# Ledger of designs, part 17: VHH binders against AFG2-interacting ribosome maturation factor (airim)

Target 1, 202 residues: AFG2-interacting ribosome maturation factor (airim), of Danio rerio (Zebrafish) (Brachydanio rerio) (q8jhh5)
Amino acid sequence: MPGSALLSLQQELRRGFEALKAAKDTFDGGHAECQELVSSLGNLAPQLKALKQVQISETPLSGFPCLQQRLHYKLSLAVDALLAKLAEKMAALQKVWDAFAQQVFTVVQLYEKNTDALDISVCVSRSAVCPSVSDMLEWLQDADRYYRLQLMQSRLLLQTLTPTDLTSMETAPNRWRSVRSARQEERIADALCQVSIFLETE
Short names: E, the ipSAE of ESMFold2; O, the ipSAE of OpenDDE; V2, 0.75 times the mean of E and O plus 0.25 times the DockQ between their complexes.

## First folded at step 9 (VHH; framework vhh_nb_b201)

Design g03 (from f03 with Y104H L107F; at its last look DockQ between E and O 0.42; V2 from the best seeds 0.00; counts 0 for: pae O 5.0 > 2)
Fold by OpenDDE, look of step 9:
Formats: structure tokens, sequence, C-alpha cells
Structure g03 (fold): chain B 202 residues (1-202), chain A 126 residues (1-126)
């Protein structure tokens, strides 16, 4: 019976790490795409500022009807389009990570339900080819925590981006870049590397 | 296909106020840019105001500071609050919805809007 519990747990752990790998790839790609979108927003901000500082009616372009408004509207629409796209990307990333979080939850619950059946010595045992159950659980939970925070911070940043706050928009590319932690992501990558043999073993 | 229905028009004295409403059918109201146009007798239809999906607003110079366009996505409705009305504001007011991609959308071009209401008469007496 203990053996059966362990096997079940290992199977769920495998699913967890496979999910992590997939989610991570999606996150990395999505975040990079968002970086480009945010950068585009950052580039629009100076244009909007410049437009606000100029009175077209006092320039040789005064002959163009509603040019000031037309230009402003066009830039604003561009901002709106980018924000919409960012929102879409974030929503997609959230769904992916929610699925991963659910898998982690499942693994943790399974472990907790079988705590009496699993020998502690077995749970902390490790080999050159297989990390311990304890370590693997920790790695999954750590990854979940990190990316939840990343998504939250990213969403918070995006909420500050409005057509009326051009300074926030202008600084957004740097803030976006700063949301990610290379240290934490490296830890996650290391974890995935450490479980690589385990994942290949059925 | 989106159907638009205007309401709230009527007779008002100069200096008075009216609030127009436009109810839109469909489930994707939040994806549309909404606008108001007006047509006075013997004149061409002219742009009045527009509001983007995010709430960005723009107005014709003739109504700026007097009219306010707003939207309630939960009610699929766009509004035009008209204050300090003038006889020159007398016209049939039309609600319009556009789903043209942002890069091709021109708020001042009636051709950018895909759907139009039947219009509501606004008459401002001197």
Amino acid sequence: as target 1 above (202 residues)
Amino acid sequence: QVQLQESGGGLVQAGGSLRLSCAASGRTFSSYYMGWYRQAPGKEREFVATISWSGSTYYADSVKGRFTISRDNAKNTVYLQMNSLKPEDTAVYYCAAGSTPEEHFEFYDSGSYDYWGQGTQVTVSS
C-alpha cells in the first residue's frame, strides 16, 4: 500500500513538472511579447506629450481641420489597442498558470492525504537520478508562488497604464523588465534540470 | 449585426439640456467604438462625439465643453449629455457603432462606423 501511494504521488509529480515546463515556456514567450507591447506604449507616450505641448492652430498646419484632435485620437487609439492586447496576453497567461496551480494543489493534497502511509525516510530519500519527494514538492510550490507573484505584479503594472498618465506609460518598459527575477527563474530552471531524468522514467 | 436605437430627443429651449441614449443589441458592445452624429435640415451629417472602448472621448469643436459622451457597457448603452443647447444644435442625432480596426478607424469619418441608428430629433427653440 505504501508503494502504491508513492507511485501515485510520483505520477502526479511528473504531471506537475510537465505542466511547469509547459507553463514556463508559455510565460517566457508571453512575457517577451508583452515587453514589446509595453515598449510600444513607452514610445507613444512621448508622442502624446509632444502633441499636448504644441498648438497646431498656431502653426502652418492650421489649415488642416481638427488636426490636433485627429492626431490625438489616433495616438489614443493606438494606446487602447496595445492595452487591449496586453490584457489579452495577461488573461491567457493567467489561465495557463491557473491550470498549473491546480496541478500543484492536486499533488500537495495527494501528499497530505497519504502522509500516514508514506514513510518520512522515503519522502526525503534522493538519488543521483531522482530528487526527493520533499524537494520536488518544494520546487513546484516555489514555482507556483513565483509566477503567481509575477502575474500579479505584471497585472498591477498594466493597471497603472492609462492614456492620462503618460509618465507611467513612458516608464513602463523598464518597470516591466524589472518585474522578473533572474535568480528565481534560474532556480526553477535548475529544478527542471534536476527532475529531467525522473521525468523520463515511467 | 448590431442594432442601435436612439432615445431622449425632443423639444428644449435654448440654454436647456437633454440626454440622449443609444441602446445597442448584441454581446460585444464593449468592442465597439461608439459615436454620435447629427444632421440638420439641408446640411450634411456631421460628427458630434465619439468614445472608444476604453472610454477615450473626443468632440467636435462646436460642441466641446457643452456635450459629454459616455458609455455603460453593462447596459450596452452610449449617452450624449447635451448642455447649454443652442438653436444651431437642432438636428436629427444618430448613434453609430464602429468595429473597424484601430489602425483604420477615423472617428470623424462616418464610413468608419458600421452600424447606425434611426436617429432622434432634437429641436432647440430660441
Scores: ipSAE 0.022, ipTM 0.346, lowest interface PAE 5.0, mean pLDDT 88
Fold by ESMFold2, look of step 9:
Structure g03 (fold): chain B 202 residues (1-202), chain A 126 residues (1-126)
Amino acid sequence: as target 1 above (202 residues)
Amino acid sequence: QVQLQESGGGLVQAGGSLRLSCAASGRTFSSYYMGWYRQAPGKEREFVATISWSGSTYYADSVKGRFTISRDNAKNTVYLQMNSLKPEDTAVYYCAAGSTPEEHFEFYDSGSYDYWGQGTQVTVSS
């Protein structure tokens, strides 16, 4: 029955966009928190460079190599702590995306299993209160792809961060800012706006 | 919570070698710095060596050049290779782990570590 299949699909679409709203909230906050941590890493790199450039023959202190080793160790602890906090944030983002991706998978599977019961004209029809099924499916799949790519890029970036590669630490704040796409974020916000009445309808 | 178990202690002649191991368990162990401390009878616990998660090391002057700390993060294990042992190295050796922020870390302050093993006896005879 076409009407029954459409109602089931609409319910799963609502769950999908509810999950998208939750994912967007978490990713917005998580990215900002990580930006602060990554900026702290970028501030540590000049300190490590300064330590490497000070020569013992240029200082009156006979104990400077010991002091340099002690400070280097303490800076390594600071780097390790920041990286641990970043890993915790990434794990939290992964969990939220996993939940969203599962909802997108469920909606797409339901659509594919019911294509015979759903006429093409029903799937592309639009109304003042409901975007087309085709548009809503596309928006969920686009968002899923975007967050998957963002998570992958973020993890790759974090894997390059080490106290032995000061260039990676120095460039990390700018690289982190570039992980998010302003255009894709706007598209997600626009989709959530366009489904707002659909989500409020019972 | 982190649990630490030392092994590898024993009796050795002066000039000999021993390797201590410290097996650790805990979900946050990958971010912990690890260290070795020792306590001889009637003395305070003293710093021996420490290693950060990323592998940076620092040693007490009394063991520099003779002891080597290392870690295998895949096995959650820290090692202390002790060479050229002297009778004054006789002590109970403790493994320690901590996650204290770097501004509170002090090499010779046992309070910089949150978790401690039960210790393993090292005896160096003349």
Scores: ipSAE 0.507, ipTM 0.820, lowest interface PAE 1.5, mean pLDDT 84
ESMFold2 (binder alone), look of step 9: mean pLDDT 81; pTM 0.835

Design g04 (from f03 with W53R; at its last look DockQ between E and O 0.65; V2 from the best seeds 0.00; counts 0 for: pae E 6.0 > 2)
Fold by ESMFold2, look of step 9:
Structure g04 (fold): chain B 202 residues (1-202), chain A 126 residues (1-126)
Amino acid sequence: as target 1 above (202 residues)
Amino acid sequence: QVQLQESGGGLVQAGGSLRLSCAASGRTFSSYYMGWYRQAPGKEREFVATISRSGSTYYADSVKGRFTISRDNAKNTVYLQMNSLKPEDTAVYYCAAGSTPEEYFELYDSGSYDYWGQGTQVTVSS
């Protein structure tokens, strides 16, 4: 029945947008947390660079051989700890995106399995309080693609961060800020705004 | 829990080279700091080299420039390439692994390592 297929699809669309809302909140917070960690990493790079430039024999500490080597290793352990925390945060964001992507896949599969029962004119119909099925599917798929690309770019950036490449560490905070697209983030927020009544009214 | 087995020890003439291997069994090899220590008869166990989880390396002054520590996470193995060997390098060499947080890690404190191998003898003749 066409009416039951549409009702089932609308229920899955609600679950999809509820998942998107939750994912967006987690992604915004997770990226902010990662920004703090990346900034800390960027602050360690000048310290490692300065340590390479210091001549220990000209300081009050010249009587302590291997001091420079020990300090360098301890700073590298701090870098390792920050990178491990970043990897942990990225894994958490990946899990949230995996859950959202599964919801999008489920909605799309339901739509595709019911294409015979869902006429195109019904799918493009919209009202003042309910966006069309076609629009909502497009918005979920667009958000899924955006987060997938953002996670991929973030992982590539983090893979460049090592204690042996101080320039990469120094520039990382600015590069991290540039991973997000303000335009795409606004489109997701707009979609969530446009479905708000749909989510409340069932 | 991880088990460590060293190999590659033996007799070598002064000026020669040896490559020690330490195979690790168990989970999460990539999450361990790895190190090499050595002990000559009647002496205390002595730090040789360490390699962090991300591959940063540090050496005792007595071996710096002659020894190279490395790791292969795909093979769960850490290596010690020993060049320009001297008779004073003669010792039993031990592989060690630890997951100690960086705030508690001390380079020369063997207590920073949780797991130890059985050792491999290196003898450098004159």
Scores: ipSAE 0.083, ipTM 0.553, lowest interface PAE 6.0, mean pLDDT 82
Fold by OpenDDE, look of step 9:
Structure g04 (fold): chain B 202 residues (1-202), chain A 126 residues (1-126)
Amino acid sequence: as target 1 above (202 residues)
Amino acid sequence: QVQLQESGGGLVQAGGSLRLSCAASGRTFSSYYMGWYRQAPGKEREFVATISRSGSTYYADSVKGRFTISRDNAKNTVYLQMNSLKPEDTAVYYCAAGSTPEEYFELYDSGSYDYWGQGTQVTVSS
């Protein structure tokens, strides 16, 4: 029955946007934390460079056995620790968005299965309190695409970070900041705002 | 918990070579820095070598230039290639794994490692 199909779809859409809201909050927090970690990596790079350029044996510290090697190893461990933490955070974010993606998939499938039962006029109809089904689907899919790309790009960036590529480490904080699109995120925020009344109405 | 199992020890003549292996259980081998320690009879356990997650290495002065530590993350294994062996290298060699945060890591502190193997005997005859 067309009415039943629409109600079911609306219910799944609500779940989708609730998931989006939660995932977005998690992403925002996680990304900020990662920014700090990447910044720390950026700060280690100059230290490693300095260490490579200095001849400890020619300094007053020459009396310390293997000091250069020890310092290098210590800094390397610091880098490794940061990278490990970044990887952990990214993995956590990936899981959250995978769950969201599944919800989006569910909504889209439900819509497709009921295409014959749903009147097109109903799907494109909007009110002051409820966006159209078409718009809501688009917003969820757009969000999914955006954050998938963000995660992929972030992961790619992190893969380039090694103790042997100090230039990459130095530039990492800026590159990390540049991964996000303020425009796209604003669009997502707007979508969430647009559905706010819809989410409050059961 | 990670279990470590050493192998490759044995009897070798002075000037000879041995390659020790340490196989780690579990799925998170790459998250550990690895090390080798040794203990000779009547002596304290001493640091030999360590390798970070990214492959950075450090060696005790006594083995520097003769021993090489390496790791294969795909095989969850750390190696110690020992060349130009000397009688004073005779000891039980222990594999160690650690995940201590960098701020608490001390290079010569065995407490920086969380897991230890049972050891493998290396005997170098004169």
Scores: ipSAE 0.079, ipTM 0.554, lowest interface PAE 2.5, mean pLDDT 89
ESMFold2 (binder alone), look of step 9: mean pLDDT 82; pTM 0.841

Design g05 (from f03 with S30K S31T; at its last look DockQ between E and O 0.58; V2 from the best seeds 0.00; counts 0 for: pae O 3.0 > 2)
Fold by OpenDDE, look of step 9:
Parts: structure tokens; sequence; C-alpha cells
Structure g05 (fold): chain B 202 residues (1-202), chain A 126 residues (1-126)
């Protein structure tokens, strides 16, 4: 019975880390894409500011009817389009991570269900080729917490971006970069590296 | 395919107000640019107002300060509040919806809109 429980747990752990690997790749790609979009927003802000400060009616362009308003609207639409794309990308990332979170939840539940059947010595046992169950659980949970927070912070940042707050738009690219933690991501990468042999073994 | 149905038109005296409504069918209302056009007898259809999915608005000079375009995404409806109406505002008013990417959207180009309503008559008497 104990052996069966352990095998089941190991199988779910493998699924968890496979999910993590996939989710991480998706996140990295998605975040990079969002960075480009946010950068574009940052570039639109100065244009909008400039447009507000200029009186087109007093320029050689005064012959163009409603040019200032038209330009403003066009830029606003550009902002809207970028925000919409960002929202879509974030929603997609959220979905991916929710799936991962569910897998982590499953693993944790399975562990908790079998705590009486599993010897503590087995759960903390590690080898050169296989981390301990305890460590693996911790790594999955840590990853879940990190990316959940990342998504929340990213979404919060995006919610602050409006065509009327140009300062927020200008600073958005830097704020976006600052959301990620290189330290935490490195830890996750290390965890994935440590379980690599474990994932290859049945 | 999106169907648009205008309402709220009628006869009003100069200086009066009307509120037009346009109900849109479909599930993707929030993704459409919505606009109002009008066509007076013997004249070409002209742009009145437009509103983006996020609420950005633009108005023709002839109606600026008098008309207000708004939208309720929960009701799949776009509105045109018309104040200080003039006889020159007499026309058939058409609701329009478009999903043209921002890059290709032109404010005064009716081609930027994919769907049109049947129109509602607005008559302003002197």
Amino acid sequence: as target 1 above (202 residues)
Amino acid sequence: QVQLQESGGGLVQAGGSLRLSCAASGRTFKTYYMGWYRQAPGKEREFVATISWSGSTYYADSVKGRFTISRDNAKNTVYLQMNSLKPEDTAVYYCAAGSTPEEYFELYDSGSYDYWGQGTQVTVSS
C-alpha cells in the first residue's frame, strides 16, 4: 500500500513539473510579447502629450479640418487596441497558469491524503538523481505562488493604463520589467533542472 | 453577422432633444466600433459620431457640443443623445458597427463599418 501511494504521488509530481515547464515557457513568451506591447504604449504617450500641447490651428496644418481631434482619436484608438491585446494575452496566460495551479492542487491533495500511509523518511529521502518528495512539493508550490503573484501584479499594472493618464503610460515599460524577479525565476529553473532526471524515469 | 436596430427618432421642435438607441445583436458587441451617420434628403450620408470599444469618442464639427455618443456593453446598445436640435439636423440617422482593425480605421469612411441599421427618421421643425 505504501509503495502504491508513493508511485501515484510520483506520477502526479511528474505531471506537475511537466505542466510547470510548459507553463513557464508560455509565460516567458507571453511576457515578452506583452513587453513589446507595453513599450508601444509608452511610445504613444509622448505623442499624445505633444498633441495636447500643440495648437494645430496656429500651424500651417490649419487647413486640415479637425486635424487635432482626428489625430487624438487615432492615437486613442491605438492605445485601446494595445490595451485590448494586452488584456487578451494576460487572459490566456491566466488560463494556462490556472491549469498548472490545479495540477499543483491535485498533487498536494494526493500527498495530504496519503500522509498516514507514507513514511516521513521516504518523503524526505533524496538521491543524486531524484529530489525528495518534500522538496518537489515545495518547488511546485513556490512556482505557483510566484506566477500567481506575477499575473496579479501584471494585471494590476495594466488596469492603471488609460489614455487619460499619460504619465502612467510612459512609465509602464519600466514597471512591466520590474514585475519579474530574476531570483525567483532562477530558483524555478534550478528546480526544473534538479528534477530533470526524475522526469525521464518512469 | 450583426443586426442593428435603431429607435428613438421622431418629430421635435428646434431647441429640443432626442435620444436615439441602437440595439445590436450578437455576442461580440464589445469588440465593435459603433457609429452614427445621417442622411438628409438630397444629401449624401455624413458622419455624425463614433465610439470605440473603450469609450473613445469623436464627433463631426456640426454636432460637437450638442450630441453625445455613448454605449452600454451590457445591453449591446449604443446611444446618441441629441440636444439643441436644429432644422439642419433633420435626417435619417443610421447606426453602424465595425470591427476593422485600428490600423485601417478611418473616421469619415463609411467603409470602416461592416454593419448598418435601417435608420430612424429625425425631423426637427422650426
Scores: ipSAE 0.033, ipTM 0.496, lowest interface PAE 3.0, mean pLDDT 88
Fold by ESMFold2, look of step 9:
Structure g05 (fold): chain B 202 residues (1-202), chain A 126 residues (1-126)
Amino acid sequence: as target 1 above (202 residues)
Amino acid sequence: QVQLQESGGGLVQAGGSLRLSCAASGRTFKTYYMGWYRQAPGKEREFVATISWSGSTYYADSVKGRFTISRDNAKNTVYLQMNSLKPEDTAVYYCAAGSTPEEYFELYDSGSYDYWGQGTQVTVSS
């Protein structure tokens, strides 16, 4: 029969993978929403760039409004609105990830406190319905590391977006896509598949 | 949700300068464009200048080249530097703020702004 330390660790691992499932679902949807917003910025940037290149001395200015300057101002308000929505979405993603990261921290702490009661033979044991404790710990830590890096890179990218650097805004949709790793996200999905039976049992 | 307080008005000779300030309080995480309007007795309130959150500006033709709008987002404050003042600039100057605009709102029109200050009197003598 498994020891008290092993049962406690298995329960924390279940909580960890449930948190990973919830975080992955929310994170994928939130990043897709951010991708749409960043694409909208990319569509506005060429228009702002063209308007900034027009010299005012080439227009009939005497006594009449300059439509180009008014349009430039309205486009800058549209950029501001998109950046505000992106900031809100990133804050929401950060909160979801913070909850998952705390759960990973908790399960690692529990493992480290019980190393004397958990020998390596117990930790590497597998069955048809339960991956090893060692594999499950590794998968949670790998997921935490990947998403932490992705969030940091996403925040750094957003900090570069400003109406004064329109080329950076034009290239932002491609750079946003490149922050994600399809391979790493497949590894997370595979880990969730491999623990599915473990999660369905108490 | 936003309270605006103007300062810096007063009496000045023609050709002189004044600097108006408008402090915003109660602001949330939502970005606001901010601007200045003025109203002389017996006249409609008219647009003077506006500035977006990111710093883009637009000016009425009557003040272009003489007035400069600026903002300090860390202090939630917008400024209007008024140079080469004329008697025609005499008015109550109002600070205004609006949230993210919808496609159909005219950005320099007073109806595009949701929050208004109490105003500060500027009087330019000949």
Scores: ipSAE 0.453, ipTM 0.797, lowest interface PAE 1.7, mean pLDDT 82
ESMFold2 (binder alone), look of step 9: mean pLDDT 81; pTM 0.831

Design g06 (from f03 with G35A F105W; at its last look DockQ between E and O 0.25; V2 from the best seeds 0.00; counts 0 for: pae O 9.6 > 2)
Fold by ESMFold2, look of step 9:
Structure g06 (fold): chain B 202 residues (1-202), chain A 126 residues (1-126)
Amino acid sequence: as target 1 above (202 residues)
Amino acid sequence: QVQLQESGGGLVQAGGSLRLSCAASGRTFSSYYMAWYRQAPGKEREFVATISWSGSTYYADSVKGRFTISRDNAKNTVYLQMNSLKPEDTAVYYCAAGSTPEEYWELYDSGSYDYWGQGTQVTVSS
């Protein structure tokens, strides 16, 4: 018998997919912003190489620090500023992910609480305007796992970025592009498309 | 508040090596410069080395080539590897932390560092 359990679950599923939509918007924008920051780090690597090649007098003027050391400090400040901005972006992505993950947890808990009221035939039923409960739960859980992996890989990559490893800085823009999976992004977009009518009908 | 705890000090013969560690705890360890200072009896505290969050290092002339500062941000720990130790290296070694200095020369100013550890004794005998 259809009932309040199914309606409550559908309500939580709507909240879950609204959170997924917000998470996707934030991750798409955040990845693009981080690409700009990582590209700036990659541009600093040639400047550090050029500084190493400059023949600067070994006898510095009395009372003044070596020009090379002062320039190295300025480049170090630029690296630190870019890394701080990247850390800020990661923290923002984490917060949006935390909200989405909580919604996934909530809907899964509600489903588990009501398994007696929801038999398998109800959970696998679908229509042209409403995907099955089973499909929607699967899509939310799959997106949760994907974004968790993406955050982890992003943080690991950022941990390798240092002014003492010019190769790491030069290769960072290319490595950053590979953090996202085109296949997984398509699956999330498809899921959001398939639930679009469900989200609009309350 | 940031709390700093040094370890690794001791007695060593001249020419020997020691590795000092400084564990940091508290809020927002990231983006801080971490430094080592030392103070011999009857002397002023003097700069030894500092390292940025990203790993850029700066040394006092008296220790260049012999000492190496490093950090492990995952463990919130900074290290000082001291090689080719001399009797004049005998001192209490302090770990310090501060915000990013605006100018290069402020790296060497003890006033740039707001947090200090208790110190660890290093004694180099000849």
Scores: ipSAE 0.279, ipTM 0.641, lowest interface PAE 2.7, mean pLDDT 84
Fold by OpenDDE, look of step 9:
Structure g06 (fold): chain B 202 residues (1-202), chain A 126 residues (1-126)
Amino acid sequence: as target 1 above (202 residues)
Amino acid sequence: QVQLQESGGGLVQAGGSLRLSCAASGRTFSSYYMAWYRQAPGKEREFVATISWSGSTYYADSVKGRFTISRDNAKNTVYLQMNSLKPEDTAVYYCAAGSTPEEYWELYDSGSYDYWGQGTQVTVSS
């Protein structure tokens, strides 16, 4: 019975880490794409500011009817389009991570259900080729917490971006870069590396 | 396809106020730019106001300061509050919806909008 429980747990752990790997890749790619979009927003902000400061009617361009309005509209549409795309990307990332979170939840539940059947010594046992169950659980949970926070912070940042707050838009690219923690991501990468052999073994 | 239905039109005296509503069908109302156009007898259809996805508003010079466009995404409705109405504001008012702007999006171009309502008559008497 204990052996069966352990095997089941290991199988779910494998699924968890496979999910993590996939989710991480998706996150990394998505975040990079969002960085480009946010950068584009940052570039639009100065243009909008400049447009607000100029009176086109007093320039040689006064012969163009509604030019200032048209330009403003065009820039605003561009902003809205970028924001919409960002929102879409974030929603997609959220979905991916939610799936991962569910997998983590499944693993944790399975562990908790079998705590009476699993010897503590077995759960903390590790080898050169296989981390301990305890460590693996911790790594999955840590990853879940990190990316959940990342998504939340990213979404919060995006919510602050409006066409009426140009300063926020200008600073958005730097704020976006600052959301990620290289330290935490490195830890996650290390965890994935440590379980690599485990994932290859049935 | 999005169906648009205008309401709230009618007869009003100069200096009066009127509020138009446009109800949109579909699940993706929040993804559309909404606009109001009007067409007076013997005149071309002209831009009145537009509201973006994010709520940014733009107005024709002729209605600026008098008209207010707003939207309620929960109700899939766009509004046009018209104050200080003038006889020159007499027209059929049309609601329009446009999808995500393309690179060559043109302000005040009716071609930029994909869906149109049937219109509602607004008459301002002197």
Scores: ipSAE 0.007, ipTM 0.237, lowest interface PAE 9.6, mean pLDDT 87
ESMFold2 (binder alone), look of step 9: mean pLDDT 83; pTM 0.848

## First folded at step 10 (VHH; framework vhh_nb_b201)

Design j01 (from g03 with S31I; at its last look DockQ between E and O 0.01; V2 from the best seeds 0.00; counts 0 for: pae O 18.4 > 2, placed apart)
Fold by OpenDDE, look of step 10:
Structure j01 (fold): chain B 202 residues (1-202), chain A 126 residues (1-126)
Amino acid sequence: as target 1 above (202 residues)
Amino acid sequence: QVQLQESGGGLVQAGGSLRLSCAASGRTFSIYYMGWYRQAPGKEREFVATISWSGSTYYADSVKGRFTISRDNAKNTVYLQMNSLKPEDTAVYYCAAGSTPEEHFEFYDSGSYDYWGQGTQVTVSS
């Protein structure tokens, strides 16, 4: 029975890390896409500022009626479109995280349910091909915490982006870039590397 | 089966705070999620917050920053700290628990929860 419990746990751990791998790729890609969108917003902000400051009537373009208004409208639409797209991307990333978090939770629950059947020595034991159950659980939970925090920070950032706050838009690209932690991502990558053989072994 | 019992509801003025409790009994070892839903008169039941066994928390946008869900596993109790209450928070608050991981389990879907409390009334006066 103890052997069965361990095998079941290992199976769920595999699922957890497979989910992590998939989620990581999605987050990396999604974040990069959002970076581009936010950068575009950052570029629109100065344009909107410039438009507010320019006197079209005093330029060679004075012959174009309502040009300033038209340009403003066009830029505003562009901003709205970008914000909408960002919201969509974030919603998608949220779903990915929720799925991963659920899997992590499942693994932890399974572990807890089998604590009587699993000797602590078994849970902390490691081999060349299989990290310890303890370490793997920690890695999954750490990843969960990281992505949760990242997603939260990203959402908070995006909430500051409004058409009326051009300064926030202008600074958004740098703030977006700062949401990611290279250190944490490296740790996650390392964990995935360490479980690579384990994942290949059925 | 799992039984859920809510407590802590009552009347509070706008801007005030309440703390709800939900005690679980029975096969509590099978609980994966414990959460809170609320239903205002004439409205549909809506998701408020949920906490996983591992401590992960999720909130509805309408309560983020104001409400905090926590759990005491030793007591098999989930808490909902409600701060900065608004009249629109007036509702019957229901405790919910999910016990079986399913492929399509969604923590924000009421259908994903297997057990429900009887509810506790929260009234926020203006």
Scores: ipSAE 0.000, ipTM 0.153, lowest interface PAE 18.4, mean pLDDT 88
Fold by ESMFold2, look of step 10:
Structure j01 (fold): chain B 202 residues (1-202), chain A 126 residues (1-126)
Amino acid sequence: as target 1 above (202 residues)
Amino acid sequence: QVQLQESGGGLVQAGGSLRLSCAASGRTFSIYYMGWYRQAPGKEREFVATISWSGSTYYADSVKGRFTISRDNAKNTVYLQMNSLKPEDTAVYYCAAGSTPEEHFEFYDSGSYDYWGQGTQVTVSS
């Protein structure tokens, strides 16, 4: 029943690459949205540093300690709000990755369950219309690993962002820009291009 | 869909201490600042203290040095430790919580807070 197992596997591969397209779109958009939020944090950090160093005894305004304390509190609320929005965005990315990872797991499990019924020469065969099953499995697994690492690295970076470590907030915009790998993004785009006809043939 | 419940009020002699607690329940993941307000008979509600999610605090001048606000984010609970109590501290104390910072957050503007407790009576006698 090699033909039946192959057709089932091809159906799951199609679902996997459709999930990959969705994950890629969401991660690209989510990273850009988070960049804006992280840039705002980077702008607030110097303000908090400057406010902490103001010498009260040198001001002519008797109300300056009250003003300094009120401004410090309002800036801390702004930091809290940005961190909360970042956590919300990370939760959305987690949800998309969970769906993609589950689909990759399903495809791999189906392949492993049917290895006796699948001919290795068929699994490594290529045609003008369809990449090999072996290549497609590899591409899905590589993409899953990349997004898992990207999500983990993003969460670790965000965990360093606290009002008590203003340097981490100040440097975060540059660190956020470095989370993505251009090479890995090119490989995912290439894989999606190579499966485009396979996806259209249903 | 957040409920606030105060506790710890009561009668105390001048110079004494009380600790107020306010527990938040419901969908509390969006609470970013909590505070205490009070209203004495015949007076308007006045700001007492506020605390941000990250622990920054601010106090009204009338209670500085005597009152301490703190919070436990794991329990979604805010506390007000009140020491050296005076008869003028007699009031109904209200817990308040805000879900997001407004563009122009103001300590004395009740519209800056989305949720309010029912209040707990604190009475300080001579």
Scores: ipSAE 0.445, ipTM 0.797, lowest interface PAE 2.0, mean pLDDT 83
ESMFold2 (binder alone), look of step 10: mean pLDDT 84; pTM 0.860

